# VH-VL binders against o27280, part 336

Target 1, 266 residues: o27280
Amino acid sequence: MDSMNVPEVLEIKRIVEESESVKTFIFSWDFRREVRPGQFVMVWDFRDEKPMSVSLIDPVRSEIGISIRRVGEFTDRVHGLSEGDLLGIRGPYGRGFELMGRDILLVGGGIGMAPLAALADEATARGMRVDALVAARTADELLFLDRLEAAGVNISTCTDDGSCGFKGFAHERLLTLEENHDMAAVCGPEPMMFQVMRILDERDVPAQLSLERYMKCAVGICGQCCLDDTGFRVCAEGPVFWSQELSRVREFGRYRRDPAGRRVPW

## First folded at step 15 (VH-VL)

Design ca24 (framework fv_cemiplimab)
Fold by ESMFold2-Fast, scan of step 15:
Structure ca24 (fold): chain C 266 residues (1-266), chain A 118 residues (1-118), chain B 107 residues (1-107)
Amino acid sequence: as target 1 above (266 residues)
Amino acid sequence: EVQLLESGGVLVQPGGSLRLSCAASGFTFSDYGMTWVRQAPGKGLEWVSSISGSGEWIYFADSVKGRFTISRDNSKNTLYLQMNSLKGEDTAVYYCTRGDYSWVFDYWGQGTLVTVSS
Amino acid sequence: DIQMTQSPSSLSASVGDSITITCRASRKISNYLNWYQQKPGKAPNLLIYEASTLQSGVPSRFSGSGSGTDFTLTIRTLQPEDFATYYCQQSLSTPYTFGPGTVVDFR
């Protein structure tokens, strides 16, 4: 472990229930250590450590938020915590989103809306016009709609089952939306991101995509995560990549690798 | 050598159900998306449904949504199409095809004929 | 849905001719266009993908070009085995639509 990468033990100040399966954990943060949308932190429950994207960045209140979906043993334990309990946090890590132009399109699927919610806050604070396409399997899995609306974001939704907004997938909905954005940011399941990237690429809209790849870190240092054909390391060069960079990566949207190096298809 | 072999096509009454199978060999089945494409007698090609390598991502043509189900069994290298509430307009040769996630249909089976008629 | 059209719907040609088939998409699809050949009673086979990349084993007399909305398939020095129906298909987004086909018959 490097001393600069040692976890700080922080108190959970507030917990927001975003849905039945997603909670946002809010902590005091010293903004002498800058945090940008698109960066992640390592969350340590004193047994296991996992990377989580930062979903709230509030320098005025001196707070950060981390949104966590309940999917397994670690996240089940963290979801069982209460306000006042402690978690270890180290970071931030990775490169954040870059903002350019006047108009930005956000395309988020499920928990992928978490880093995009932080980005929406920054973009609106800078005076940009923000359009968000929020996608999920069902209406109750759509995240951050109230927060985005409060920020003045123009929201479109789609659900696989048609329970809210467009019935269909994010890429199908995107084809019906206007084509004149200066940039886009995309986060969600890789098959969704792959399809969305192709449409944005065709429209000549520069896009940044956030990859929530499997990270295998020996306590404190993550140098073991990389993409196959390009040598990009998610924790060092990601998790945010430009679409032109990802177009060269054969595994993007198709498969990932398990700890043994075997292909795991999407 | 990549091979795809469809089976299950038969005459079925309107409103009936039928399951098609496609046996794959010569490649790592789970690494590829799979697709069903149909062709009515004397007509052109129509995309029906696609499924990702894991089976988690599934897409359907509007004409079959709610009536057809696509699935796969990676342990058996087999793709399935469950067809319910069959209509005369579903009469076609059904092709099983392989593609990577770019949805380029690079290998095709020989097809299996489904006839929906009384 | 992205609509695909082909022209001509049919053409008559002789062995040794050079022929061109056109495919148009109702919206821009970059280079996400594939060409397939289908002989009577046979399954389709892939000729060209990503608008201009020749599939392994396909003769060099076949070529594809175009981007955006307008694409062409060219067959130089037509051979007897080339009399078939040709389909374009967009792979940008679901539904993955095919063109209506172009029938290439003997003159």
Scores: ipSAE 0.573, ipTM 0.813, lowest interface PAE 2.3, mean pLDDT 88

Design ca25 (framework fv_cemiplimab)
Fold by ESMFold2-Fast, scan of step 15:
Structure ca25 (fold): chain C 266 residues (1-266), chain A 118 residues (1-118), chain B 107 residues (1-107)
Amino acid sequence: as target 1 above (266 residues)
Amino acid sequence: EVQLLESGGVLVQPGGSLRLSCAASGFTFSDYGMTWVRQAPGKGLEWVSSISGSGEWIYFADSVKGRFTISRDNSKNTLYLQMNSLKGEDTAVYYCTRGDYSWHFDYWGQGTLVTVSS
Amino acid sequence: DIQMTQSPSSLSASVGDSITITCRASRKISNYLNWYQQKPGKAPNLLIYEASTLQSGVPSRFSGSGSGTDFTLTIRTLQPEDFATYYCQQSLSTPYTFGPGTVVDFR
């Protein structure tokens, strides 16, 4: 009787348009089934099923939110849905973020801000000082700024084109920010995470990084979802990994594998 | 054996444009990021630009941002540097090297000389 | 930008000598430091990466050490082919920056 492995058909209660390409779908949730920031759910549109990070965890309103970027046929169909329509949700799955210390740095790129927005809510609720570095290609792709501001988060932005905040990349902006954090959480494209991780490691700041491509390992989908550690592969449950684990993975930030096992460079 | 061969360096007028090419062999080209490094006559090495294996992640030195573009054709094992609005300060030998944010610059080509004369 | 400094700017030595070149970063870069050799009229060649790992094919008389901000390149029992310019380079973050170079000349 593992109820988490059976999709529950839930009504879309509210839809928030985060940007032209990103929407947050909000559902009523029974918090007897605990959800932690960094965990994901499987979203089923009655034809296909995809993993999506939980971006809102609100026990007071008994709601969860799932932020979805439009990138293909499945997400296009889901974006076409309206309040009152139904989706299948199962989970949560995977390791969540662990909070330690007094001060946390969040570094998010694009849709990677989704799980970090949920983490920001928890960290501020615990009385932590939260600094967020929000990165995107352009100003209109920066996500959750209003929500982070409302939560009391100290926000820095950077865009590749300079349309908002620092002109440049997250790792370049990070070098100009305060070095005094007890921990960090990072989510975004792997090349960004790889470069941010090096700077945090140099500063001796323990970091947790969330990797979307390892979400399916956590739900038991067959395949070699492996952490390559000292030449031996071990299946590790994602999506959240410590930086010391990822620093030993040759694939991280360099390439991934498609469903056929073919190497796909970043 | 890893080999990198630059071409395209010539004398150009200030404000002109030029495209450099680097032909790679002896390794799986798409598995590696690539970098351009230049050296002005009698001066030291200066990083110009890096591009990831897929071509999606690109970085530039501030001195060339907005004027240069880096690209690659993985089907041809070739790296490119498109240089626009050339200035006298761009006069240098341009080296193609294997590596980017994820790998050290381990192999270098022979270089190709670009002269921008006023 | 992370600034790189090398000392000395030039050094005179004889075959058989042991020499040391130093490199300093304007901020901590862990071990993200590479060393290159450039012979007159030729392209640079990678000697050492990650501060102390010798590139394949490079003679064992070359060694690197250091972490954080201070790094050294040592050449034991200098050979005639070692008279060249040596550059350090930080690989922590873009923009990648090189030291100004150290010229190793014959005495």
Scores: ipSAE 0.799, ipTM 0.905, lowest interface PAE 1.1, mean pLDDT 90

Design ca26 (framework fv_cemiplimab)
Fold by ESMFold2-Fast, scan of step 15:
Structure ca26 (fold): chain C 266 residues (1-266), chain A 118 residues (1-118), chain B 107 residues (1-107)
Amino acid sequence: as target 1 above (266 residues)
Amino acid sequence: EVQLLESGGVLVQPGGSLRLSCAASGFTFSDYGMTWVRQAPGKGLEWVSSISGSGEWIYFADSVKGRFTISRDNSKNTLYLQMNSLKGEDTAVYYCTRGDYSWDFDYWGQGTLVTVSS
Amino acid sequence: DIQMTQSPSSLSASVGDSITITCRASRKISNYLNWYQQKPGKAPNLLIYEASTLQSGVPSRFSGSGSGTDFTLTIRTLQPEDFATYYCQQSLSTPYTFGPGTVVDFR
């Protein structure tokens, strides 16, 4: 395989604390190896390797950023690292977002704002109007608000507890927002994405949704050709899919499958 | 054959608490979200709460938010509705139905009557 | 909240009649609309989902149509067992809301 499939050991140049549970690790990057919003890399701490979405793409500074949420042993170890420490990075992998039209809606939940923050940067650089709906359980879990503001993005927020912005869920907030967008990009928990997709479908807004679980398929780790219970094939490399593809998949937003093929409900 | 059987409805004084149960059979319970819908005597249907298959995603009508909790025990194929700080306006037949944000409410139990009165 | 209205509130019909019930949403909901039948003293049962898809086991005399904000339920050749209350329900977004119901009564 080519050099993209071997980890490159990179120094952590800068760490940004996005919240109590999320950090962005910034590395120098050679942009002869192109990276697009919606793509991911494999992060190796010299014990385990995990897929992480690219959250910052900065060719001017020759930097990429990877945002990581503290959720288990691997992420706890990575969060314990300091500037100057080393991580292995390989990639990028997967299908990135496509941009079209003049205006885009971004809908992100929790860490799902990470790939959307990179997309916001590219969309604004292209001169697109960018509206972002940033959703979280509480105000402290809203991510990238300062970065989005600095990029000129029009921001709406919602929290389940009402601690910032609209009190409620992303799809409920979306119903109160302007309907006029050429496209949308959505990333977050599948139940959120499912409900947001229905509203975008009603508005005839084409949407791209990023599914974390399909990052394994994009690197060929999965290798499975999956049929959903409606009989449609879902045999495309992710993690980004068009809403029209996902609307035919009965398992989307409802359940996922473990390595043995057993259903795991959302 | 899909079957849903509600239980627990009784007369309760205002400010009281009550837990409703719904026993499910005839399908893989954890594959489906579940919902509670109520109907006051002589009135129409009102959505109360929905819960996803895992129990992680929960939605409430504003009228019950903060007073009711929905939960499920997938090992027992049972859905619950814990009702606290009951008001006269909560008097209704409570129906258990299979479905949530991802499934239509396709099968319904016979309902259990909750009366809140002094 | 998405408000649902139904018309008429009630209608009287005879066996063999064809009837239509209308449901209107306060905003566009695409085809995310369900129809339910409730007989006196019984639980509701699902007749139609996604505006026009007939639920398994429901007689073909029932049909649904519409999209966006305006929807209809049609019962062709009304039978004695069809005298009931009919409810529409939007499934686009929480909070899920039902119409006030249409009573189909014997006359």
Scores: ipSAE 0.786, ipTM 0.896, lowest interface PAE 1.2, mean pLDDT 89

Design ca27 (framework fv_cemiplimab)
Fold by ESMFold2-Fast, scan of step 15:
Structure ca27 (fold): chain C 266 residues (1-266), chain A 118 residues (1-118), chain B 107 residues (1-107)
Amino acid sequence: as target 1 above (266 residues)
Amino acid sequence: EVQLLESGGVLVQPGGSLRLSCAASGFTFSDYGMTWVRQAPGKGLEWVSSISGSGEWIYFADSVKGRFTISRDNSKNTLYLQMNSLKGEDTAVYYCTRGDYSWPMDVWGQGTLVTVSS
Amino acid sequence: DIQMTQSPSSLSASVGDSITITCRASRKISNYLNWYQQKPGKAPNLLIYEASTLQSGVPSRFSGSGSGTDFTLTIRTLQPEDFATYYCQQSLSTPYTFGPGTVVDFR
């Protein structure tokens, strides 16, 4: 569909406050334009355009949801909007998660739970058993717990400060959970994903990881999204990658590159 | 030449505080995570703490959690270890190393001796 | 925490010998295992990472093997500068843990 290339101006139907820093913006959606978990849309506030993961896919209500964390100028402006206000939306773009097997582990950190919440809905609708490890710095930053519980997901939590669930990081909690899954999906800060990926690799669990920094590559804006290590450069279509692919990428979990090609450390 | 130089190790009374410094040279400091490793006299190596290149991601051994703080100043190419509520069991040579959760510890300083008298 | 053990705790060898040191993890760590050498009175240096990859500048007489829980460091044709203590370290996950060390002494 050509509609993917032009922003459609949509009314904000509902806003859900997920936490003090995260809101989900709900729009009516025509599902003749199919959307899958792991895909993203470009959100345009009539000044700047940014990629945002789809966090809710509800064909019954004909709605999609986009969860946005307040981290800078664009997201501050969008957080200032109200129900009834307008945003430009184009997409969906990117590779969605692939589901296989009977059980899946979801490991999400902070806003990384957004695309995983949509995936949890699809996996449960398919009759899969879903286990979710939800990680954040503090209890107030844990996202989508009520939604996951309503979907029948088996939830484990961890917080860095111990304010909810296990006291520690996602990878530390994962080491105490000695279960085999047919697959895993992981989304969150790259340092978290790096250590989680190694543990899943040791367990021979195939994993898909979602990297926000590669979303622009999927819409044809690829200069700054190329993978680059010593003597090797590849533009990869994202945001979802297999763990086997990422284990060979020197940059993953260590640094990214700015528009000038300079290393920006995690 | 890639080099790490520790300083700050001295004799300290139990319950005291001390800050160790590590000056890095010969590489782009902010591109690498850094780690402190200690070695008690006549004993083996013990991991103490790691910090990512930006300083945002920090990990500690359980034995030092709540007492030690790791930090870095990338503009000065310097790594720090703030040690509070020192115990006799903290007596060790403290090594500054280049490496963290994602990098092996491939460069080590000469070490600085901290003695906590009981 | 993942516990690391080494065998033997010490061994005596002569220049020209080939020696083998074993490291065992309390749980599977895939190939996420590093080996370090520490000479008396000096800081450690990295020999091998990811179980079998030689660090740049390390002589080819050093080799590592293994995966899962059992790992081996081999030194062929031992040289005088190889008399040292050797440590394994798991790199699967923080908190990081080292083995207790193996002392390689003159016979």
Scores: ipSAE 0.785, ipTM 0.896, lowest interface PAE 1.2, mean pLDDT 89

Design ca28 (framework fv_cemiplimab)
Fold by ESMFold2-Fast, scan of step 15:
Structure ca28 (fold): chain C 266 residues (1-266), chain A 118 residues (1-118), chain B 107 residues (1-107)
Amino acid sequence: as target 1 above (266 residues)
Amino acid sequence: EVQLLESGGVLVQPGGSLRLSCAASGFTFSDYGMTWVRQAPGKGLEWVSSISGSGEWIYFADSVKGRFTISRDNSKNTLYLQMNSLKGEDTAVYYCTRGDYSWPFDIWGQGTLVTVSS
Amino acid sequence: DIQMTQSPSSLSASVGDSITITCRASRKISNYLNWYQQKPGKAPNLLIYEASTLQSGVPSRFSGSGSGTDFTLTIRTLQPEDFATYYCQQSLSTPYTFGPGTVVDFR
């Protein structure tokens, strides 16, 4: 469709401060252009364009939300904007999460909770039972807890420093949780996702994982990708992948590539 | 040839500190997580700590949390283990191994003996 | 933490024998289990990963099987260089844990 590939200049309707480093930017949205949890948009500040996951999908208020963590020059500029300022939005793009069964586990680390918050809203609206394991380095970096609680989600937290909930990593907390789910959705740093994926695999829980670095491929920038350990070419249809697909990607959880194609370790 | 060489093991008094080093060669060091495994005299293997390729993801055994620090210098192909507040129970041969959450411990150094005794 | 046990703690065997060593995890770990061999005075070496995948360069007389909680290492036609201590290790999740080891002695 024509509108998907042309940036629409939208006014920032509302800004929600999620933490010291994360803000959610809310825009009016015409839902004749469908948006699903796990999809992303290209955000344009009239200098640079970056992919950002959709964190709020609200057809009742005709709004979408984009949650952005401050990590560099582009995000620093966007964080400096105010309500009423303009941003360009293209999309949505990418493969979204698929829901199945009656019970879902969400496992999110840091900003990875953003697409999972949108998924939690859809799952609860469909009558699913939702359990969320929310992980961060400190209590101040836990995201969307009030929103998840308001949606009726059963929340477990863990922090590396023990300032909230379980003291330790998401995978360590997951090992102490003895509940079966029909599916899981996971989003966060790849080292966290790797260990969580193995535990879910052991429990025979089908898992979908969202990988930020594959957002470029989903818009057609990268095209076909080669698997390092097999040498075969595959079509990248991210950012959301099933765990069985990711188990074949040798670089998952180990390293990524910079613009020059050099390996950058996790 | 892929090789790991530990150094630094000596006799240390209880409460003392010691830093172990592991020099890696024959592979792209930063592509792999690294691990320390120890073995007390006449006992089995005990995992101590693992560190990711970048050094940002670090895991410790409960027995050493708060006392030991693992680190790496990718420009020097070297892994480190800083041991503080040493106890008699820390007496062991310390092995450097290639591997972490994403890779089996497939290459091992010869080990370096740390003795904690008065 | 996931506790690992091995049986037997030791066994005596002769060259040419076939032996089996078992490893049990306190909870299910799928196939995320590694086997290591350690000769006296030497560092361990990896024999098998993911329960049944033989490490390159390891003789085919070694084989691994099992899934969930129960695992077996088999050595067919034991050779003199096989007298060693064997350890299993769960690779499901940190904190990693090893079994206590099985000593294979010459009879």
Scores: ipSAE 0.789, ipTM 0.897, lowest interface PAE 1.2, mean pLDDT 89

Design ca29 (framework fv_cemiplimab)
Fold by ESMFold2-Fast, scan of step 15:
Structure ca29 (fold): chain C 266 residues (1-266), chain A 118 residues (1-118), chain B 107 residues (1-107)
Amino acid sequence: as target 1 above (266 residues)
Amino acid sequence: EVQLLESGGVLVQPGGSLRLSCAASGFTFSDYGMTWVRQAPGKGLEWVSSISGSGEWIYFADSVKGRFTISRDNSKNTLYLQMNSLKGEDTAVYYCTRGDYSWPFDSWGQGTLVTVSS
Amino acid sequence: DIQMTQSPSSLSASVGDSITITCRASRKISNYLNWYQQKPGKAPNLLIYEASTLQSGVPSRFSGSGSGTDFTLTIRTLQPEDFATYYCQQSLSTPYTFGPGTVVDFR
């Protein structure tokens, strides 16, 4: 049995309130178990287990962070926890982002900024130029702006309601931004990612997109995380996919599967 | 076969309100985004609004933002367009079509005429 | 907004002719362009999507080509039922925009 497949009970060392609906939970981590931006862990509250992207990777302080949005019973319970409380962590799992070139673009929507914040840290540490487009419905839902600024990232914002930055959607804002990037990384709601992918495709910018799908088992046994046309599994083959791969997936940006395997539209 | 049937187009006074409906059949309605496109008499096509399969992702043309609302009832296979603060320039045949950001507008209803005049 | 223009605004041709309609976008849109046909008094029909993919049920005499900013719709061996107005539409980004249309009249 691999040790990564057994939940380790860890103490919540620090909690950062990112917004009214998002918190980052920080744990001490032994970096003999490698963690890369774009990977996820299974978070166990001793009742249910859910996949969460790693949003902070800090080998200097021996810490990882996991950012969680409050959307249902599990996440409501986890949000009720305090520093010193315990959670089970299993992983990491999945394929992380690959950095290439010198100039990169990050496009994040809502909680999708979480894995991109970890990627931004790595990219800036490597001396890359990082431009980030941070999108949300409202200004108070924009995430990680201070952290990105502290890392030296060039930030653009957009909100659906116009409360901060460009009034409109990420793909509309992207059309007005600099076109030259060696790669892009995109994470957020699939309708946003689909439309952003089209702009990046027009620019011939290779893009990596991170999908979070319903899954019961992180080891890829459950069919619910399987993509329709290609048979890709988010927990085994993802969550990060190249745009060329996703352009052939009929369900991307349109629908997902619920726990029973039924189509649920975006 | 995909069928879309618009209804609700009538003569309305400037400043008035009107709701258009589109009844869909022949496909799994919730799997598709839907769009409203209008055409003023003797003029070309103008995109008005699109809505995703769930109803959560909504887009509007600048000319109608703040005045029109798009919605759908997947249990009834019906698309709606609520039009408020109507202007003479909103006079057009309004077409219901299947498609959004993820799918071309591949099926169209016959249209319903909205006339905004005194 | 991405502006779409079409040329010519109108065209007269005989049955059996081959015609070409052009569409230009004010910025690059890759292959995210659709073509529609609208017969007098009827709703539009999708002919071509993604610049060159023929919609199912559309006759093979219709074809589309182009990428970036310049696109063409070709109808070879015109038939009487091809008398119609043709519209291009960009699908790269909201707000979606249509060309002004090209009217095809038979002589």
Scores: ipSAE 0.808, ipTM 0.910, lowest interface PAE 0.9, mean pLDDT 89

Design ca3 (framework fv_cemiplimab)
Fold by ESMFold2-Fast, scan of step 15:
Structure ca3 (fold): chain C 266 residues (1-266), chain A 118 residues (1-118), chain B 107 residues (1-107)
Amino acid sequence: as target 1 above (266 residues)
Amino acid sequence: EVQLLESGGVLVQPGGSLRLSCAASGFTFSDYGMTWVRQAPGKGLEWVSSISGSGEWIYFADSVKGRFTISRDNSKNTLYLQMNSLKGEDTAVYYCTRGHYSWPFDYWGQGTLVTVSS
Amino acid sequence: DIQMTQSPSSLSASVGDSITITCRASRKISNYLNWYQQKPGKAPNLLIYEASTLQSGVPSRFSGSGSGTDFTLTIRTLQPEDFATYYCQQSLSTPYTFGPGTVVDFR
């Protein structure tokens, strides 16, 4: 797949404002280039290139969506664009989520709900029962609630400040949920994912978790793609990993690495 | 050797404020989450608050949410607990301990006594 | 919240005895259970973590067992310095919760 390594210049067809800080950019897509939930693309604004998870996969409308949070210079410039403007898109990259069983739990924190929204669409299309635990700092930072509801997903929310749903963190809310699931998919900040993974492991629920911080490595940008203890590369095998794989990795949820390769605690 | 030394505990009036400090030495402070645990006179241990190594992830017991703030200064190897709107039931020895989520509370300071009374 | 209970609340023992303290969680916590010892007027110290792993420097007469909801701390050949209060604590999730403690006194 030579074409996946060359940026294609695409017109922004539609922009959806998901929150004050998050927008979804929608492009026409030729589905001869397959894309699956959990994969990402490189978004090029003709100055810088950044990895972004695919949040909408719609073969019926021939569209993909890419959700972007405003956090710095690149994302500020992209948020300033309008329908009709151009962006370079390269990919998709990485392995996607795998679905199994009849029931799935999605646990998403902040922008981590983006790849899980695409997964929810696929799971519901397959006839699975989908429960989603959507977590954010405040009510106005909860993402994709309308889309999940439209798909028939059973939604639980939690916010750090208690402005919507359970007052607390995703892992604290998860302890109050008593339903069994055949599998789970988790995406969000690593401290959230680590604590959620431990609870799911205790329940014997196999989980897949997306390690967003390493997405750049999948395109050959970074040499620091190895995890402690396992020696596997996130870019070669990720960004989505099974909880059984991550349980053997000492650094997961505990620390990350700076540009010099030094440990930085969460 | 790991050492933790709390300070700041005094008698304070209800509704008052107080800041506790914990000076850490003998380990790379920023590599560890830190926790405050309190013990009311003659009672058991009660978790108060935890903070991640970076300071970005903070958790509180429901009894202190909105009144207490935990923070750390990794350049000074110091953990803080800012206590506002103090109540009589906050009277306790406050312990600084090393550890959070993936790490047990493996080392404890000597504790500092906070008394909230008129 | 995960509630922790301990039994007995207190026990009397003699030097050389073997004693057992039980801890129960209100829900399954796997092996995310720590044991602490607190001597009168002193700070707690960690004895055992992850239900059965002995902390460095702790005498081998201390041992922990259990998983899920039921956990046990055993002290064999009790020594004078072992008269103290013992606490279990779940480390699965915030809010972290301690048991009410078990006081081990001279008989």
Scores: ipSAE 0.524, ipTM 0.800, lowest interface PAE 2.5, mean pLDDT 88

